# Ledger of designs, part 100: miniprotein binders against q9bqp7

Target 1, 240 residues: q9bqp7
Amino acid sequence: VPQNWFPIFNPERSDKPNASDPSVPLKIPLQRNVIPSVTRVLQQTMTKQQVFLLERWKQRMILELGEDGFKEYTSNVFLQGKRFHEALESILSPQETLKERDENLLKSGYIESVQHILKDVSGVRALESAVQHETLNYIGLLDCVAEYQGKLCVIDWKTSEKPKPFIQSTFDNPLQVVAYMGAMNHDTNYSFQVQCGLIVVAYKDGSPAHPHFMDAELCSQYWTKWLLRLEEYTEKKKNQ

## First folded at step 9 (miniprotein)

Design Kd15
Fold by ESMFold2-Fast, scan of step 9:
Structure Kd15 (fold): chain B 240 residues (1-240), chain A 80 residues (1-80)
Amino acid sequence: as target 1 above (240 residues)
Amino acid sequence: SEIIYVIITAPDPELAREIAERAAELAKEHGLKVEDVEVYGNRVFIVIEAPDEEALKRFLEELERIAKELGVRVTVLIEE
């Protein structure tokens, strides 16, 4: 409730490109501390429905794959996502040199899936970069900040199989994006303003990725919901 | 109406199937609507719509009594 007084956009920052902006994308390292991450806040404040559906899905998968098989499956999904993000960072960074092994990952279905989106991405300002909201005290590691079709966006890259294995992440993707946006807009390590979001869902079979663009109004609506989740997280910690 | 999610963990799959049927029947006897019932191994997942808070309370009390008698664990999740 009190956190609803904090705006997502910083009135002291410009939303237009500045000549003093770094020519090389920023990559602020994520520091370990007791301040909660965006992902932790979202995981600890799942709705009862999300918790129920996740537990039911886990039980079904364990029955099909065995406990060790389920662990291997989830580990493999995580590794594929990590490699996809690493490949994208390399593609979007002008200073990176891709190795022979990494080049094989660039030929994956996920990378093929996003090719048409990447053609519309330019002016990269941050890659795999840490953000912290200095007054609301949360941190995050965002994937990318760049212009998509001429608009500066926080871009979040997602992988998906057909059918999708996880329901939980689908509910919270817009909240994750606006949480990073609000943090970056109030983080002294950054000087620019981001007002738009983009969620890109890439497919393992190489079928064209789906871009989900979020304009300033939509970002403001999800920001209100993120603030409620953050408040719930803070209250749960005090009462336990 | 309030939606509640019930997870029951039994020591074996046979008892899980038995308690699934008993819990669904008990909910209906108390005037609650059973939206979904799924059994996966030794666990039961039930979605219930509860229009009456007093009926819900009586249902949960009776379910907990049966759970203790049969040695099963009941977890109830209610949206705030």
Scores: ipSAE 0.627, ipTM 0.911, lowest interface PAE 1.0, mean pLDDT 84

Design Kd16
Fold by ESMFold2-Fast, scan of step 9:
Structure Kd16 (fold): chain B 240 residues (1-240), chain A 80 residues (1-80)
Amino acid sequence: as target 1 above (240 residues)
Amino acid sequence: SKVIYVIITAPDPELAREIAEKAAELAKEHGLKVEDVEVLGNRVFIVIEAPDEEALKRFLEELERILKELGVRVTVLIEE
């Protein structure tokens, strides 16, 4: 149990749309400063199991591809993920739907993979937007906030070359989602409340993406784990 | 019980294979459960379940004595 507990949900906010909500999705720019990002906190506080599994995976890949081949592989994975996010932002932006799009971005296997998920996504509230938790002192850049099957969600888009049917196979992805959620729920740049998460794993070959929905109870459980990681990060920095 | 992750880096793959065998045998001699052992080139990756902390301590002390003489690097990660 974390020593410095703080609630994920803000009782003064609602997930229902109102007349004061913006008509276009929010895109608050990320201000880079000394406040740690969600990804940095998670990177600096990996569990012992995660460190072990990452080292083993890295060694296996290096044996298969060589040092230079491994670097090229990881660079390509990063680039494909970036292009996938750019395509999704374009598809989900109301302004972009009425203007010219880059068709090459829209023809990837990853985009084909998510088509059936996108049919259930509507009411986009934020895209590639910065969040900050002023009380807990962390920042992040979330992919998307939209309704999925009628529920307002923080949506995180992931690319994978192998199937990930179980949420546990996404490691820190649930923690990332709830960290963004908690920040947004307490960030003055936003007026609404998000209580659900969605991790969408898209596949390079176009096979159907796997949606991992997180209800309010599951989000609360992962939020406690995120608070422990944040506490570990803070203590580690005090000792440096 | 606790789960222990051990990573051993040897100068060469032959020594890595020998170390993997000896470490697994040593763990079993101390009554520990070896869940997984994988040799990847010159590195050994071991997962051990330790229900008894005294047995774990004796195992780790003996493993360290053996490995110190072989010029290998060892990392022990204990999941709390």
Scores: ipSAE 0.653, ipTM 0.920, lowest interface PAE 0.6, mean pLDDT 85

Design Kd17
Fold by ESMFold2-Fast, scan of step 9:
Structure Kd17 (fold): chain B 240 residues (1-240), chain A 80 residues (1-80)
Amino acid sequence: as target 1 above (240 residues)
Amino acid sequence: SKVIYVIITAPDPELAREIAERAAELAKEHGLKVEDVEVWGNRVFIVIEAPDEEALKRFLEELERIAKELGVRVTVLIEE
């Protein structure tokens, strides 16, 4: 899939706010269907190096925790991530802030970790919202679309046990962000254009989160890599 | 050159350590560069850089022969 045939940015769309744009953040529900999700495509097209590193990490953890301990550990990591996303949606949503009742959810170490990032976030346009690329035929559920330091971004919130000070250490996260961006820019449910991405890695102990800003050029570079992963997924599915 | 990732699963940790040493030596005998070798319990994780396809093929054939004799399973992952 050549990038020039399927650009990440839609030339028919503006990155400027429109008078017809909703005043409240969009939250389009994810429809259950056979169209592959961004997460599924990435999971089914991991590089050989990623598969190798994941297997080595699993083996090491299983030796440390046991099979059952490892399952409990991964379950707890997932639950912590879910609660972190729920807290962020509550903090960033003008209408849903009044529904937040758990003080501990808002005061977690992960939320403390992102405070310095949140002060630079404004103009929220979408939260926990479904996107679909109508021509490339994939779907996703993005975390947030908002202005970060004055630039409209697809923002992806991540939790991590280990420090992730470099964007390369976040693995497929940049691909996930640009996949959502490209889908939103070509989804008829949205009328605006996003050209930047932001990956925020939060830490459980409250250590300052690492923000990885992706400008338009970097997004275009990762978009090319995403298109290759999507093509690989499509070819694998044809051969099944 | 190609980078390949090798995972060896043995029935026990002692055999895993034995095959790790043997595989590393075999790679060197065939002119391959061993970048990393880690043994975790009954599994071995090896990263190898291969200078050419022919050297890689000879190495993999010999490794598979040794694996079958020792009763270990070898998984080879090659970035294409």
Scores: ipSAE 0.690, ipTM 0.933, lowest interface PAE 0.6, mean pLDDT 86

Design Kd18
Fold by ESMFold2-Fast, scan of step 9:
Structure Kd18 (fold): chain B 240 residues (1-240), chain A 80 residues (1-80)
Amino acid sequence: as target 1 above (240 residues)
Amino acid sequence: SKVIYVIITAPDPELAREIAERAAELAKEHGLKVEDVEVMGDRVFIVIEAPDEEALKRFLEELERIAKELGVRVTVLIEE
């Protein structure tokens, strides 16, 4: 899949708001489909180094926590991440989507962690919304599309118990962001263009979250890598 | 040069330590560079850099023979 045939940005779209754009953020539901998701493609095409490092990490954790302790740990991490995303969707929605606000959802270390970033977020256009790249045939569920410091971004919220000050430490997260971006830019359900990404790593103890901003050039570089992963996935599927 | 990642699963931690030493020595005998070796319980994690395909092939064949002899499982992940 050559990048020059499948650009991340759509030349027929503007990054400026349409005057008729709805004031309520879009939330298109993810439907059952035979088309692969971004997360599925990435999971099926991990590098040999990534597989090795993941297995080594799992073994270390099992030695520290025991089999049952490891299962409880991973379950708790998943639950905390889910609650964090629910809280952010509630905070960023101009119209309450929750019938009753859960105070506990809005007061956590992770929410404290992202406060300084949220003050720079405005013009929310999509929340927990499905994207599909009709031509490249993949789907995804993105967290948020909003302006960060005046630039329209695909924003991905991550939770971590340990600091991640370098974008390299997020591994496939940049690929996930640009995959969503490219899909949204070519999805008929959306009318605008996104050229920037933002990965926000929030911390359980309330320490200030680390924003990893991706400008258009960086997004284009990661888009090339995503296209290679997608091609690898497609070839593996054909050779089943 | 190719980088390969080796994961060995042994029936117990004592044998894991034994096979870790034997695998590292075997790699060096075949002119391979051992970047890292870590023993964690009944598993061994090894990172090896292979300067050429023939040396790597000989190493892997001998490692498989030793693995069968000792009843350990070897998983080899090769970066292309």
Scores: ipSAE 0.661, ipTM 0.924, lowest interface PAE 0.8, mean pLDDT 85

Design Kd19
Fold by ESMFold2-Fast, scan of step 9:
Structure Kd19 (fold): chain B 240 residues (1-240), chain A 82 residues (1-82)
Amino acid sequence: as target 1 above (240 residues)
Amino acid sequence: SKIVVYVIITAPSPEELEEIVKRIEELAREHGGRVVDVEILGNRAFIVLTLPTEELAEKFAEEVRRLLEELGLRVTVLVERE
């Protein structure tokens, strides 16, 4: 059983801070190479249900917005997500000072949505940082590693619009989080252990964001599912 | 315990899709299956079905693809195993 050979947690690591840990959050750049990313693995191994639901959603949106309207909508969703992540990185980075222009951008509905979550976030250890699982040979770019309500988490920030939510990889969000967690726990660029995950869904209208906390047991369960997706991806690569 | 099958059909008009959906419902019943959900969105139909076994699901999928090929229409048939 291959899942038993590749544990998500590293027994040689502790989640306790070391005196030698950097005081500045890590931001390791993602380097281009042939090693697959978490997002590529997940995109290439979508379930039949996910493919069906995505096609049905696309058709509904095209009927509502037109082809050009749909293209504009998806482009705007992508841009909003990118700007939201940039704003959060700025807010959580202790060395950055906000300029007047940046302050105005930080007043978006999405940022208002996450305020109650941010007050419970501290001890930031990594922001927009590359991770690589040295043994399983996959890479990723995680959003944030920080303490949420005192527990060290891989935190993934998601955006959603009301009343027309954009359907992306909602079923894969827990898999994405644990994939980053497993990679970080086995990446020599990092010295600490992360055992919990947090998916935060922020809303465009400023409605309170929904936090989805994943404890160590839940992370272990999703890790098994991630390993199966990675195996499926590797098998598909052999057959092309 | 049941095998789920997803069918996506593209046709020139919604009226043609209504007749095709009825035929697919009949084919499902002939193979011991049933329709779970149907949605017609403009010129496309989205159908969710369940079949009792993997063998029957595969046979049903092949029959659906053959039917749509004979009609000269585009179809995607996806078999999920649970």
Scores: ipSAE 0.696, ipTM 0.942, lowest interface PAE 0.5, mean pLDDT 85

Design Kd2
Fold by ESMFold2-Fast, scan of step 9:
Structure Kd2 (fold): chain B 240 residues (1-240), chain A 80 residues (1-80)
Amino acid sequence: as target 1 above (240 residues)
Amino acid sequence: SKVIYVIITAPDPELAREIAERAAELAKEHGLKVEDVEVLGNRVFIVITAPDEEALKRFLEELERIAKELGVRVTVLIEE
């Protein structure tokens, strides 16, 4: 199958605001179905290097924290990430959409870390919204679609304890972003075109977050890699 | 050249240290480059670069024989 058979961008769509676009950011709920999610596809098709590095990291952590300590650490990382996403959704939503804003959600090192990025974010069009690629049959829940420095982006918020100054350090995050982008661009629930991505890595200690901007060309390159992962996933499912 | 990732799980840390040394020596004997070896408790993590498929095949066959002899589990991860 030629990789150009399924383009990431939809030529029938514009990245300009449309009069029919809603004034409130879209939040389409993720519906129960058997169609695989982006995260499931990526988890089931990790590279051999990724598997090796993950196993080595887990072993190091278990030696430092003990098995119970490692489980607690992992649970806390997950909870911190969840709260960070909730805080960002609250900050970026109009007040009429979110009745209650928890002050404790808005006060964290991670939120301090992203303040300089948030200054450049405007024109929010979607928050915590479900996307489905109509033709390729995969789903996802994206964090945010908004303008970053004047460019409409799929924005993915990440928490990290280690510095991530280079995009290569984010593993599958670029694939996740372009998978959401391609799905949204071909999802009938949306009418606009997204051509750029942004991965924002926030730090617990409040150190300035690192933004990893992905222009249209870079997104196209990662889209090709995402299609290969999706194909690998489909092949593995046929053989199970 | 091909990069290979090897994970060895032993019943105890003493045997993990022994198999790490033996595996590294075996790789060297077969002309493979050992890029990294880390012993973490009862597990060994090795990164190896193989100059050709035949050398890699001979190394893996002998490593599996040694692993079976010593009662350790070997997982080999090769990029496609």
Scores: ipSAE 0.684, ipTM 0.934, lowest interface PAE 0.5, mean pLDDT 85

Design Kd20
Fold by ESMFold2-Fast, scan of step 9:
Structure Kd20 (fold): chain B 240 residues (1-240), chain A 82 residues (1-82)
Amino acid sequence: as target 1 above (240 residues)
Amino acid sequence: SKIVVYVIITAPSPEELEEIVKRIEELAREHGGRVVDVEILGNMAFIVLELPTEELAEKFAEEVRRLLEELGLRVTVLVERE
């Protein structure tokens, strides 16, 4: 893979704020396309170890909860995650969204968990916004682009609940973040450069969320791994 | 370097899985490998093995698939280079 031909950072873009940058967070809608999404690429190229561990975890859960109980559990986890993301978008969005806030969404333990992280978040540039890499032809829907402790980051919000829902996402979370970053840095709908990532893991019981900050060097390292996954996806697609 | 192989088996009963696991362990040994981990969860067995080369790992994987097919059981064999 010629990773050096596809850099994560765009040499034609500045990492400095511009006075002409939008004051309102961007929200480009995701359009269904034949172009693969980040989540699809990652799901279709899980390592053999990831597939094995996922199936083993699934079987352990089915033994504990039953088939129907497991389906209900996974549906509830998905719904809680969706509500958490909706609440965060509401909290970080402009005045109009604040006036229409659903109080129930804002009172969750996950939102309590993330409060100390939100204190360090400012200068929101994009929320629930579509990205597309012009050259590598993949798309994604990122959660948030904002300054965290003064550094512009692609921020990915994650929920955590027992038993270990991390198994499916822990290995791929950094890849997801850098894939969005690389796409945004090469997407004509955006004019700025992002060089850092942040994965925030929030907890249902309100325990303090864990921030996993990724500096430019770490992002570059994970970018190389993402390019390998993208190549693997392309090869696998040919074979079906 | 070692080649890691993951095997997932589904059988009607846990008792059948114990015998199948032993046969897989023997088959791994015949190919110069070993079982690293085994967990039986209800009607499924999860096995982690190490083989010395990619060639032996792929040969082992095909023999495992053949064995389970002959038994009429579902199996997934995943070969990963370490």
Scores: ipSAE 0.703, ipTM 0.935, lowest interface PAE 0.5, mean pLDDT 85

Design Kd21
Fold by ESMFold2-Fast, scan of step 9:
Structure Kd21 (fold): chain B 240 residues (1-240), chain A 82 residues (1-82)
Amino acid sequence: as target 1 above (240 residues)
Amino acid sequence: SKIVVYVIITAPSPEELEEIVKRIEELAREHGGRVVEVEILGNRAFIVLELPTEELAEKFAEEVRRLLEELGLRVTVLVERE
């Protein structure tokens, strides 16, 4: 059990739409200060196994692609991921923003990959929006909060290229989602509660994306693991 | 009950790695442990080992670091706690 346990859900909040909720999805800008981000905490507290597996994956890729080829590959993967997120934000934004859409952003295998998932997404409440946990002192930038098959979810969009893995941080994806969830549920900029998560893994070749739905029980399990990672990060910072 | 240890070795050439892996396997055996997995990828070796206690794992890790330092080679040794 983490020493400083705090609940992921806020009993004073509801996941149901409120008449006072804005019709336009929230987009709170992320303003950095000394408060750590979710991604920084996770990066600084990787397990020994994660570090080992990441280095082994990098070496396998370098052998296949060469040093320059690997550098180009990682740069391209990063750029594709960025473009994918920009396209999804555009697609899920109100029709009033259609003039801002880039045809090239909307034409990708990744966007084709998620079409069947997008059919089940509605009631978008937040897009590319900052969250802060005021008590646990961490921040994050979440991709999307919307209903998936009628359930309000924190949705995280991921890209993957078969057979080559994108990154060895798959173990951290559920932690990232619940960290955002716990922060949003206790952030005064938001009035609703999220109890579910969804990790959507999209494929470059347009193959159907894989949705990984996380119910409230699973979110609670990963939340405990996130609290342990946050505690480890705090202790490491103390001892610097 | 067993402690997992991860070893990453970088050598100037792959020819040196086979003998170094054998020496590490012997060191693990001397500390009551064993090699679980070995993968040689070009000029790097990736080794997963199991040791019976954290004390023996830390002692093994120190011996591995000393061995590779004496050989003038880069090594990363990671001991998984509990």
Scores: ipSAE 0.692, ipTM 0.938, lowest interface PAE 0.5, mean pLDDT 86

Design Kd22
Fold by ESMFold2-Fast, scan of step 9:
Structure Kd22 (fold): chain B 240 residues (1-240), chain A 82 residues (1-82)
Amino acid sequence: as target 1 above (240 residues)
Amino acid sequence: SKIVVYVIITAPSPEELEEIVKRIEELAREHGGRVVDVEILGNRAFIILELPTEELAEKFAEEVRRLLEELGLRVTVLVERE
């Protein structure tokens, strides 16, 4: 156990609403700087298993689609994910109504897939918002902070195209969630405490999304693994 | 407690890969290990193996690299603790 590890939770903060809390969800813009993002740290510290499985998946796809077909496929997956996140931000924004929203964005199978999860989401506190861990020196852009079944969660929305799930979505999602959580809990732009995570995997065909809830204990376990990945990233950067 | 080894082989043609995989399986057995999974995808083979110790896994990995180097083929061998 490293001597310089930081706790994920901030004892000076509460998960309960305060009268001084903003009435609208926070949306702090992410600014490019020299501080590494969560996604960069994770990409630069993949396990040998992750590297192997990604290479195998890529080869399988290239054989099926060709080089150009593979590039088009990955671009389409990225665009679908981006559109899904845009739709969810719109749905969860208190300033918009269903009648005023883009019906084309809201009519996707992914949005149908996630409806049963959304009915259990309330008390939105942040949407598409930047987080920075001032002491550990990393940044990120989280999707959503809201109550899920009464518990304040960092919520991460994922898309999956059956029958070909995107491999990257299965490995580091819990690490991504706790990295955002730890950053938010120690970021001066925020005043509340998050102790739980939720990964929601939505499906293109509209079949019910799978929620993966992470309680405080599980978040603490993944936080330890995230700190090891961050340490590995820092060491690799110093040795180059 | 088992050590996992990942092997990626690139060959000019798929026909060579089946015999190479068999040789790698034999090398694994010689080192007290076994093949967990094999997938041949066009001109590349993807192999997952387990070895009983890190020492045997490293010896196995070096023998695999030497074999493929002698055949003039590209190989990536990754040794990871279970």
Scores: ipSAE 0.673, ipTM 0.937, lowest interface PAE 0.5, mean pLDDT 85

